# VH-VL binders against Protein BCP1 (BCP1), part 7

Target 1, 247 residues: Protein BCP1 (BCP1), of Saccharomyces cerevisiae (q06338)
Amino acid sequence: ENEEEQNGEEEIVNIDFDFFGGNPEVDFHALKNLLRQLFGPQESTRIQLSSLADLILGSPTTTIKTDGKESDPYCFLSFVDFKANHLSDYVKYLQKVDMRLSTFFKTMIDSGNKNCALVLSERLINMPPEVVPPLYKITLEDVATALGDDKHYDFYIIVTRKYEVNFDTDDDTDSGKRNKNKDERSKKRVKADEVDYFHEEDRFFEKYAKIHFESEAKKGVISSYMILDHEGLVKSIDELETEISTW

## First folded at step 16 (VH-VL)

Design q1 (from n4 with light chain H96E)
Fold by OpenDDE, fold request of step 21:
Structure q1 (fold): chain C 247 residues (1-247), chain A 123 residues (1-123), chain B 108 residues (1-108)
Amino acid sequence: as target 1 above (247 residues)
Amino acid sequence: EVQLVQSGAEVKKPGSSVKVSCKASGGTFSNYAISWVRQAPGQGLEWMGVIIPIFGIANYAQKFQGRVTITADKSTSTAYMELSSLRSEDTAVYYCAREETKGYDSGSYMDVWGKGTTVTVSS
Amino acid sequence: SSELTQDPAVSVALGQTVRITCQGDSLRSYYATWYQQKPGQAPILVIYGENRRPSGIPDRFSGSSSGNTASLTITGAQAEDEADYYCNSRDSSGYELVFGGGTKLTVL
């Protein structure tokens, strides 16, 4: 329960965050909107979001809602089985964005005993990070149930994003001067201090990632891909939870 | 600037194996992928496989599956390509190259190449 | 495995424009990468992605794609451009890389 002080009215509005399983009949449209947010305006056009939403809603998924089970979710976390969905549009997209992901996928396919989950998660910007640890814990339990025998995935592919802190959005208006020097900017390794996380949990995921890939920055946004093993994922969530407790 | 330094020329007999090394100079492999490409005399380029050294996973062209092994040593920033059951047709220059992808719009590309290693298979 | 096909040889007069084309079904889904190779040398990346040039590659080199084809265009060919050119892309599965057969460019 978070008390949001609405600026205008002296009324303390208590917002309760409730956790629900994904509901294909209720969550589809809101999920698509969250996916648009996750991938951004450019990448969203390269993904069949409806198909992806269906895939998510057909997978172990937890949503967070504030207005009951029939309301739109403000947050979701999903674990999509890679092997079962290796021909999906989303996997094809991931193959295109990075060869290393494609290579990893191939090794999973060739492996008879290793499994990988595609992790998708997004939330509204105003959602508190405090919801993230229970979100992952609940969903992982659902995954264990779905896989049977308390099994878990061996690997997790997390798709997320970072942003450049000093990115001047104002330059989008000057349509005209293709500044020749844009090529040199792409080479400037964005200093680590100039990049920040949209999601706090990504700091911990990155710390324990076996593989971490980043795209070039586009309009101040960097796509980030992480491959974690199960231990790394659990540790990430535990450390996040610990950090949150210090706030 | 990252450079790829390959091992020297090899002369092998049919049925034997060859292992070519590719060492990163001026940097580490980090999260890069290393592809192996060969070129027979007077022929075109042929992709053999790729490895992600940091994770130690490799993928191979179907043509070479079971006969080629690509490995990497992160501590020495060196990738290896071993080809077994050598035939005369395996006579070629073998290249290692850094395979990069910077996003959807970049595609996959090899931007740094070794100088190549000549492998001659002769009876 | 998706095959990429190229003309084995093309010629261009000095200062003229030449287009080298690569064809294959995988090109419908993936960008072509172009490499230049001179005799006795390793290949050099010249074009990748959607008409992207690495540093050091002259602006006379450009890339385009249409349907199941990709093309490398040299606008104002120079004598130094005489070389073999290879297209490369993902195969249809997206897991492997494939090369075209290469095109020998002669500058007249």
Scores: ipSAE 0.859, ipTM 0.933, lowest interface PAE 0.6, mean pLDDT 91
Fold by ESMFold2, look of step 17:
Structure q1 (fold): chain C 247 residues (1-247), chain A 123 residues (1-123), chain B 108 residues (1-108)
Amino acid sequence: as target 1 above (247 residues)
Amino acid sequence: EVQLVQSGAEVKKPGSSVKVSCKASGGTFSNYAISWVRQAPGQGLEWMGVIIPIFGIANYAQKFQGRVTITADKSTSTAYMELSSLRSEDTAVYYCAREETKGYDSGSYMDVWGKGTTVTVSS
Amino acid sequence: SSELTQDPAVSVALGQTVRITCQGDSLRSYYATWYQQKPGQAPILVIYGENRRPSGIPDRFSGSSSGNTASLTITGAQAEDEADYYCNSRDSSGYELVFGGGTKLTVL
């Protein structure tokens, strides 16, 4: 009848989250790990994550921590300036993916009056999406301070990931022809290429993105690339906040 | 299924301009990138530039900078290429093509091509 | 001058294997794509990425790369494979595209 107080689920739920700026002396390794998670095992090998983590720590960045400012972040959001970093490894990665990205970047380099941010954000699986609206609002305020005169970026480049859902199991699909190549077996027996989100905010970003395209799936992971203007970014976060209020 | 339908053949005088159209059907035109490629008689393919229609943003091959203008009209799902100060050497077939990707490992490629527009510059 | 170099012509006997090459420094950093063009027709994509085939392209077409060289291989060449073949990739800046000069394949 009575609930037990020593439930491990309640211990996890009772942890408080605090917001901090990026800390170059503390956060480097945790950010690399979060970036590795964000990009997945394939894309992570194509990006120099140490270099990207350094860019993040030199940019407007908000982290979320549970054990004070000297602990590892569970979540981050960063806006990395494109023009200042257009020769970076990360921009070279994006340039190779698609002509829409490379053409967009060339225009930003040549135009002189518009700029974009490279948006990086990731969180551990136990971090709820409710943190996302305040995360963006805090970090956008930091951007306004860094750019001066309450300015903001004109555009935002977001890279994220989705996953394919596989409903097949070995028991349901065993035909009596077992093979040592589990990877081939899993690929052969996928019944539906249902796609789902790691980040709930991406549903809203996709809705307002000016450009959205995806990679082929690799080991069940799909990279997703988006360009939003400022209005689209703000609307996405406002709509997410409204959706959260119904939970 | 995406198709690109180009405007008809044109005959032009030296020093004039030509504007070739490329109308897309299928897919989401605002999400496209459209390249323009030309081919002079008996010659190879030559990339001229690319546009992202949703932004009206174009990038041009250095050879054509200052003479080519690539635009798009989202309401009609149509891209345009205009080449000015025409010379006899601009006699060619002009193609539009959609740029696509499957991610980093595929890079960019032109998966759908228009049938081409013949432009003849005489005298 | 072109950043991508192709031999202008190659021949193959019916049913035999042929390799068409494309060389350029940018191929160390960017994939080549391959286009087939028959007289009076628009180009058709036959290989993208290193060795990816669009739907409808026969499995006798394959691609490979090493260093600054990309190759298109046709195994068991057929009469309908007679065409011009162009490689395409990024230029040295990475912001523009460039084509090789093309290779005319003759099936004997």
Scores: ipSAE 0.854, ipTM 0.931, lowest interface PAE 0.7, mean pLDDT 88
Fold by OpenDDE, fold request of step 21:
Structure q1 (fold): chain C 247 residues (1-247), chain A 123 residues (1-123), chain B 108 residues (1-108)
Amino acid sequence: as target 1 above (247 residues)
Amino acid sequence: EVQLVQSGAEVKKPGSSVKVSCKASGGTFSNYAISWVRQAPGQGLEWMGVIIPIFGIANYAQKFQGRVTITADKSTSTAYMELSSLRSEDTAVYYCAREETKGYDSGSYMDVWGKGTTVTVSS
Amino acid sequence: SSELTQDPAVSVALGQTVRITCQGDSLRSYYATWYQQKPGQAPILVIYGENRRPSGIPDRFSGSSSGNTASLTITGAQAEDEADYYCNSRDSSGYELVFGGGTKLTVL
């Protein structure tokens, strides 16, 4: 038995990450896929993803690609103007998600001087968090340019996800028996220690969030919604950058 | 267990203002919204407005806009509803309620209610 | 503001099933929340979301929705179920809350 030790030479694949502006002609399909990932299978059915992709691609958006500008993005960050898109399907979705968001939106509409951006960001698994600070910085610069006079938004609405660390995926057994007792277990507030972040930046966003609410866990995933002011967003990114520098 | 404790009954003259308080006991106002609902004698429930105490923003029913002010003091975990230019029709029991949400599928719901504050407007 | 409408009164025999219906355009977009209120008491949440019951609410209470309607069903009505029932939802704009006019349930 010649166990040929296949010395699998770990081929170090060098991947270069390049930043590009959103391209409606190139990025649309990949963006929709990332959006499906962001919202998950259930929430994705509640959102017109094509329309949302169009909104994103019509807004200040930065993408990260590895195979040139004509390739599919592996990451995106977008700032969608709320007031300009307050009647959009996405905003309607957010209104349905939480009354607090709806209330906030109403106050923004009534406010003549305050602005809010809808922040959408997602990246493929294993994208290094190191790309996040420059991603936000670049995109915020684009926003400032778009708004004119180095202006920025007053508030940012961030949609993200958290996961339960001890969630046993095996319970997907479709067993039809609606055991009555499952309803009581779903009410248990997942202890904070049992929840983790998909994205490290969300730790900092949450820290500086003015409003933060979470959905009930579904299949081990928790939807998280945050409202940050501009200062909070900047601090979040700065602290993330600092943390990354320690890695 | 979170409870909402409201201020006592008020008797007011027409044209005056009333301020009702709602204090959270057994817990703090977290990121929840506090709604105010009133009920005139023999009538149904009427939503007046909602506040997000932590953020300090409020929204009002159109019917009460300009006449109602909802505020909150985070330090005391107390929400306030002030109604001005009182009329006889404002005679009602005023409730505060905590509005909660658990995501898209839960919608918003008021799970904790105060006992209500009776406001009587009489000449 | 989108209005929610309810029948002002319904009756049910003890142990029978009754359905209280709420109608409004906003119900096409938003879930109805149901509250029970007894005389001299604050409202109590009985149904929210898609047929969700808070703790302490008997399983005889259930919720359903169809089109622009939402319904509260009491299967096997008990004497203690005699109360006023209110549906609540967001208005069509999604920014305000609206109550139905309430339904007085009499258990016979």
Scores: ipSAE 0.844, ipTM 0.927, lowest interface PAE 0.7, mean pLDDT 91

Design q1 (from n4 with light chain H96E)
Fold by ESMFold2, look of step 20:
Structure q1 (fold): chain C 247 residues (1-247), chain A 123 residues (1-123), chain B 108 residues (1-108)
Amino acid sequence: as target 1 above (247 residues)
Amino acid sequence: EVQLVQSGAEVKKPGSSVKVSCKASGGTFSNYAISWVRQAPGQGLEWMGVIIPIFGIANYAQKFQGRVTITADKSTSTAYMELSSLRSEDTAVYYCAREETKGYDSGSYMDVWGKGTTVTVSS
Amino acid sequence: SSELTQDPAVSVALGQTVRITCQGDSLRSYYATWYQQKPGQAPILVIYGENRRPSGIPDRFSGSSSGNTASLTITGAQAEDEADYYCNSRDSSGYELVFGGGTKLTVL
């Protein structure tokens, strides 16, 4: 089914990738697959991915392709307007997760002059993080054009994922538990030092996030939820770009 | 380990206001959400509102809209609930509680509660 | 009036099983969370996320839901389980919280 892991690292500096806008005639199914990967097997069943892909294709969106404009994207970034879509399935999903998200959204709905973007971004595991700074810069320019007068969103809601780095958690605890009274010999699966990132940019988003919280681990995957203001988003991307330049 | 320490009991006259404090220790206060819940004598629990301290953003139960103000002071890790135009029916124990999540499968829940602040409204 | 309805009182014989129910339309979309409160004390969380127990809550406490109804079940009730129990969930808007009226559990 889904390929989540690759035994390797970044391979190509100055990768020849082409950037395109979202294409409703071409990109729909590839975006659904990327969304399924972004949310993982558990969370993807809780979101109407077709509806979300449609929202993405109606929003400022940048894709990356290598085989021409009519090929499937390997990567995307989208900024979906919250207020225009506050009744969407995706917002309903986010409201259920935590009161901080629902309270924040209520304030945005009631505000006459503040808004936020729902940020969605994913890439195939072989795509290098070097694509991220230009991806954000291009898409933010498209947002400025769409909002007019070089405007930007006040806040950004980022949903992403992390994974557990497990060394021995797969032993036969389940069988031993049934044969033992109260045997809890397994180490806790999730610790701060034993969690790593799918998206390198998340290290910087977390540094500048105003709100950051995470799910418990489910089958080794942790959902991560962040609220950033605009300054924090821009600083995150600038610092990532600087760090990349030293690699 | 997170703890919430509330201010002491208050006796108030009708028409006045009361401001109850809730000081947090442990964790990162700016990342919290703090709910306020009250309970009149012999009655059930009643949610009043919630604040996200980092933004100073609050949402209120419709019943209390216009009478309640929930604020926070990040420098002292303290949330406040102020209820104005007090009536005898506002006599209650007022609790603060931290909202938490473990993700979609858990939803939101109040995991840590203060011990409560008794407010008595009488003349 | 409340959007979540609980019976005001239920009784159970020591060692027997009891179910405390909470009914409301928002429970079709949002989990019920259950709190136990003993006289003179703050509430404590006993069930969240439908059937999750926080650390320190005995295995005899469990939760379930079906349609617009959530239930807290205590299997093998003990004397110390005598308390008030409140369900809590989102209101119909999803932006506010609401409590049920509470159920006083008496262990006979």
Scores: ipSAE 0.855, ipTM 0.930, lowest interface PAE 0.8, mean pLDDT 88

Design q6 (from n4 with light chain N88K)
Fold by ESMFold2, fold request of step 21:
Structure q6 (fold): chain C 247 residues (1-247), chain A 123 residues (1-123), chain B 108 residues (1-108)
Amino acid sequence: as target 1 above (247 residues)
Amino acid sequence: EVQLVQSGAEVKKPGSSVKVSCKASGGTFSNYAISWVRQAPGQGLEWMGVIIPIFGIANYAQKFQGRVTITADKSTSTAYMELSSLRSEDTAVYYCAREETKGYDSGSYMDVWGKGTTVTVSS
Amino acid sequence: SSELTQDPAVSVALGQTVRITCQGDSLRSYYATWYQQKPGQAPILVIYGENRRPSGIPDRFSGSSSGNTASLTITGAQAEDEADYYCKSRDSSGYHLVFGGGTKLTVL
């Protein structure tokens, strides 16, 4: 829940992060747990997480671990091929969310020459955003290898989460000393200013997204859906890396 | 607030084509999905297709494939529906509507409708 | 052939409860959304999701679903509720939309 906090606001654990490919013999249950965190308790009931974890393990995937290859990952990123998996439970979930996604998918199915990746990424609360640029660079190299001849996907479907900041109990009161902490000013009426990110990279993905839409909040958590082209994805990661270098 | 303003009524001869416009005001047109729905006199609603303006991609109902073309001009925030080889049965009111979502539990729904464009096909 | 079936007409006495149904196999997988249309006007959304009302729709309107059937219920029907009501959902492919044939509600 503190994943949006910067390195300077909490103690950084000095541990050695190791990058690995997906390990079908080890990672299955940890990936399911990370997916449950990513989607939350409500959305998780709408997705067959075991099937999705299997798709991830069969796709270009990078994990981050601290206790060697046989330990559970703290972080993952995966690019799941859409056309190869267009009948999957996860695509069925996305198809139901919004007509923009279903229309986009239909166009990809009907197209002979364009494809997209379903992007999945999550990390535990203590993983810093500084891992994200190398995570993407390594995994995109694996994509190029899997597709052959330095190819990449034309588009990327990113599903992530944000949280709603609640000021109801801690609102700044300007009316007087007896005013209850329930006197809400314009802050409750400006929802965009009261939403924050679990994943700092999403600030940059949103900047370059061709399509971006969000769910309503459920227990303060908002699902966020984005479609980026390849140029937008690369620019997002490059700008994040540049921003990190100034921290 | 978001509004969809459609072009005016048209009278066409059989065999010709018609192009109806739908201009969006408010919101971010490039992020929209716009459906087209028609209604013949005394009849029900028929979905014709949908466009995602930022990509210029459309998906059409099977009944209209080959006759309908849905396009968008991002610079003017306008979607278009063109129906070719008009027949008297194409006499109808043509609506544009924005598709929206609040996530999986809401599904997709048409929250904003244009007022409709009457197209009459007669000799 | 229609993928969503509605009765063409129903009647209700003023102040009583009426249920308008929509049947189709795709409703096992996809929500129905409901639209009200008065003569000479564009449709307006009255119910989406399972039982969600957009702002401005009276609380006498509610929705439900069971199996392959979705229902729009109006409790305490008023004269102004006299209108045509359409359900909409996905077709069997999930990529296209389909409307039911519509139900004309008469308030007696």
Scores: ipSAE 0.837, ipTM 0.925, lowest interface PAE 0.9, mean pLDDT 88
Fold by OpenDDE, look of step 20:
Order: C-alpha cells, then structure tokens, then sequence
Structure q6 (fold): chain C 247 residues (1-247), chain A 123 residues (1-123), chain B 108 residues (1-108)
C-alpha cells in the first residue's frame, strides 16, 4: 500500500492588510459586530452598541481591511476622548463596574489638567497580532493630530477580555435524565482554570497597567479592565513589537 | 488574606486635626481603592470618601469637602484620612475599607474592613 | 444627594423569615450592598450584587431588588443574626457612596 504522501501543498494565502480611518458610512455595522464580540453576549446587552459605534466613528479610529476601503473592517482601534464623552452611555456603563473607574472619572472631570482616552479594540480571531503595533502607532499619530501640537493623552482605559482554557461548553445539552440521586456534587473546586488572552497585546498592557482588575468568569470569559499612563502604553507596544520580531 | 490595620484611638480638642492611618497587608495595595467610613455613637454608617492609592486621587462626600483629606503612601501600603476643624460631632469610629468588584453584576463592594479607630473630640 | 431609607427596627422570631428593605432612587441604577454590624465590631459584607454571597456567609442570607428598592432576606433567622444591617449604594451621580440609615434586627 503506497501511502501516497498527499503533500497537501498548504496553499499559503497571502492576505494584504490595509489601514484606513474610520468611515461612518461603511464601518458602522461591522464595528457593531466587533463590539459585540469584544464585550460578549452579556455585557453587550448593558451597552448601547449603536451609540458606542457612533462615538468610535467620531473619534480617532484606525481600521484594517482586506478588500479595499469600502469593505468591512477586520480590526479596529479607537481612542475615544473621555471628557468630551463623559455623559455617554459607555462611560456610565464603566462607572457602574467599579469605584476605581468612577473615582478616576470624577478626578478627570474635576482636575481639568489631565486627559484620558477610552481605548476600544477588537479584531477577528484570525487576525495576526503583528498588525497591533502599527495599528497603535498610526492611531496615536491621528490622536496627536486631533489634539494638536503633538499632544497625547495622559491616561488610557482599556477594556478587554480573557478566557478560561478548560471551560467545557458542553454542559448545556444533557437536560434530559434528572435522575433523583441528589448526590452531594462535591463542589469540585474548579481548579484555578488556566486563563489565557484573546489578544496577545493584553499581556503587555497588564504588565504596565497602573490599575488592573477583572470580572468573574462567565461562560469562560473574563472581562478585564486596565488604566495605563502614556508611558506604559508606549512601553507595552514596544515590547510587543520586540516580542513579535522574535517569532 | 488582605487585612487593613488602623492606627490607635485618638483624643482631640475642638478645632484641631486628626490623621488616621490604614495599612494594608497580605495583598497588592496598588490596585486597591480605599474608602473611609465613620460611625458616630449610636448612629449609622457615613461614607466620607475614597482614594485610589496608585494615583493618589481621592473623591469626597460633599459633607466633608474641604475639611477631609485622604492620602496614600504606596511605599508603605498605607492610606490616611485627615479631618480638620474638629467638632464634637466628629466623635466617631472611623473605618477604612477596601472597595472591590467582580464586574458589572457584582457592583462595587467593601469586602475588607479595618477594625476602626475611635476619635473623641472633647474640650 | 440620593438618600437610602431603611426601617429603623424590625423583629423576627427564631427560625422565621424576615426581609429588610432599602429604598432610594439610585437603586434603579446601582446595586445595593448589604452589611451586617454587631455591637463593637466592624461591618461585614453579607450580600453584594443582586444576590451574591461572600465566602463564609450562610445561605439563609439572600438579596433581591425591584424598582427603587433592594431587600435583604434572612430565611430561618438565627439568634446570631441579631445585628444592625446597612444597605449601601451609589448616589444619583454614581460618584459617591451612600448608606441607608440602618435597620436593627431583633431575633425573638
């Protein structure tokens, strides 16, 4: 039996990624879908995603597309000005999550001397992390232009997500045989399930975050909240870029 | 386990100031928010303010605005509450507490409390 | 400033169920947290979120919310449950914390 080694020529599909500014006429629906992915099914119900998409598209935003400027983005990064949008639904959502964020927001409003960007970023699962450093660099340049005089934000609030590696989604199907034996399901101490990152860059953001806190896991997903200063953000991106170069 | 250890009881004269300390042990102080709450004898709990130690930024209850200062020393993992222009009505037990969250569904809650510091203001 | 109101005192017979209610406009927007305080002790968190119990809190404690109200329920009250109970939430701005006036629970 000649095992014909089907050398399956792995067709290397070269995909070109192009960077574009946010386009309110083209990107709105795709952006909402990415936001739904970012926040997940539960948190998405707590946020007016349409309003948030409008905020993003009205802010310095970079998108990555593969089929030209009129196509749907596969990735976006946005810096939404907190002070300009402090009454937004999204800010209210963040305020409700934790007193650290609320207190931080209050201080930003009162002091007037420091500014903060709300950072939102999401990409399709197959997008390589190699796009992230240029994505941030391009968007930061746009911010500098928008703020004038090569200014930057003092602080960045990043909302992202992590996942539990061993989260077996399969438990929903066996609704059937309620056999009676209430045996003491030993609270299997859910072994500290190994947590991993959806976004590799979050490893570096966490390293330099001044504040970092997480939600409890829901359906295997953990919401992650970070506050970084500008130096921390830049260092995070630089280290990510360095790491990528070693791949 | 995270613990908050407060300074000892204080006796002060009217018009003076008191500074109460709250030292955190057993955890990372940098990610905490610390609230101060007081309780006058036979009265309820009253929130005074909150600090984010890592930034040194604080927010105060309106009632205490201008009279209370909340600070933190990251190097010693210690939060401070200073109350000035003391009055007899400021006689109370003062608590520090850690604010925590498990996300949107949990809200913010005080899960760790100091044992309290008794401040007596008397002539 | 959004005030939270509680009944100053309630009584329950041993083994019976009691509900302590907190009322305030801010409760429409923010969760209430509940604290138990015994004489000479610091408050202890007993309920947070809608109905979440910290580790070490008995399952007889439960939380609920409706409209501008939040409630702490003790199902099967024990003698050791005699204490003051405080609700806490945010004010209408969301930037400040407020406590209810507290409810003294007597177990008969």
Amino acid sequence: as target 1 above (247 residues)
Amino acid sequence: EVQLVQSGAEVKKPGSSVKVSCKASGGTFSNYAISWVRQAPGQGLEWMGVIIPIFGIANYAQKFQGRVTITADKSTSTAYMELSSLRSEDTAVYYCAREETKGYDSGSYMDVWGKGTTVTVSS
Amino acid sequence: SSELTQDPAVSVALGQTVRITCQGDSLRSYYATWYQQKPGQAPILVIYGENRRPSGIPDRFSGSSSGNTASLTITGAQAEDEADYYCKSRDSSGYHLVFGGGTKLTVL
Scores: ipSAE 0.900, ipTM 0.952, lowest interface PAE 0.5, mean pLDDT 92
Fold by OpenDDE, look of step 17:
Structure q6 (fold): chain C 247 residues (1-247), chain A 123 residues (1-123), chain B 108 residues (1-108)
Amino acid sequence: as target 1 above (247 residues)
Amino acid sequence: EVQLVQSGAEVKKPGSSVKVSCKASGGTFSNYAISWVRQAPGQGLEWMGVIIPIFGIANYAQKFQGRVTITADKSTSTAYMELSSLRSEDTAVYYCAREETKGYDSGSYMDVWGKGTTVTVSS
Amino acid sequence: SSELTQDPAVSVALGQTVRITCQGDSLRSYYATWYQQKPGQAPILVIYGENRRPSGIPDRFSGSSSGNTASLTITGAQAEDEADYYCKSRDSSGYHLVFGGGTKLTVL
């Protein structure tokens, strides 16, 4: 995919996005950085990101790069097999987040008939959503190959984020000077802070999610958790692709 | 406001089964987890199990494994708890409760409770 | 199965502070939730997470945790606070829920 980034009026820079499989020798550090972005500063402290990066790099993973295969990825998508990794630090983290996830995991282990993928995906802020449909399609094909016989997962657990619109970040300046004259700044009724998506695809995932729940907002960020079946995932991607075609 | 309405009191013979219902109103039943908790007279709370209605999947306390069945009907937004092979020790008030979370820092909590269903097991 | 232990009974004078403690190994890994129950009533959530209060719960209720213990503190006990208090958490596996034995609070 060729995207033309217009840097100012004068210079059109063409950027080519290339898709690559995960490379443990090249992608590890960049992947950890993207994971920090995905989970944010607080949740990142609760997860062993190095272990998670290793897990991702050992799973069907697609990356997007702009400067060749030896460059850092700007985007990744991974499907981590739950059953194979049910004792992982990441699964333990998810188990602690919500009883629904815990119960779901328990039943998946006990029944043995259904499979679940843990979906992790993140991209740099300026990456266009146009890359997302091919990203999922490529990765799903890889999964089908890995599982054999064009098999797919029954369920997908997606962790993502939302943000509060108009969240004034200004309060974190702990600058110590208690100057007294805090004039009566009018309690502007924080209007019901409009929540928006970091990633456009999450709108479609949420639409088809069997389960969806969110955390409370922390510093303007909301953690979002979804469980989709395979049909729901496919429909989400198809609708996203259709929407993109109208742009 | 979400409410849980439970079925009425039951009197049962030893060896029989009881099925208690819990109907949810005022919210999206599909996203809920419903726990069952019982309390014998003068005793503490005892967790029995939890169900995710949208999937129809349940997990049980070890003590009740094989004797309790928790089910849900999504069309009626109703959860059920069936306890078989009843004994006098099963005499208790049975509660359904919504298990909820607000993320990692909130943990899991039961924020909405039914009023309870009294089950008496007597010869 | 991970057990949670509570003192069966505690008393507090009106307007004084009381702390109810829950102990168990699972509390090292999972938050405790606290429930108030009055005679003939269903339990009511009073504290969850680190120190979170549901809407409608007075600010005199607070929660804390340390090691394998969780505590509910009532600062300035009122007569209406006389009730049974239960802690709840996950077991060591994280798949099951477990309650403490409950603490009967008497306000003197």
Scores: ipSAE 0.892, ipTM 0.947, lowest interface PAE 0.6, mean pLDDT 91

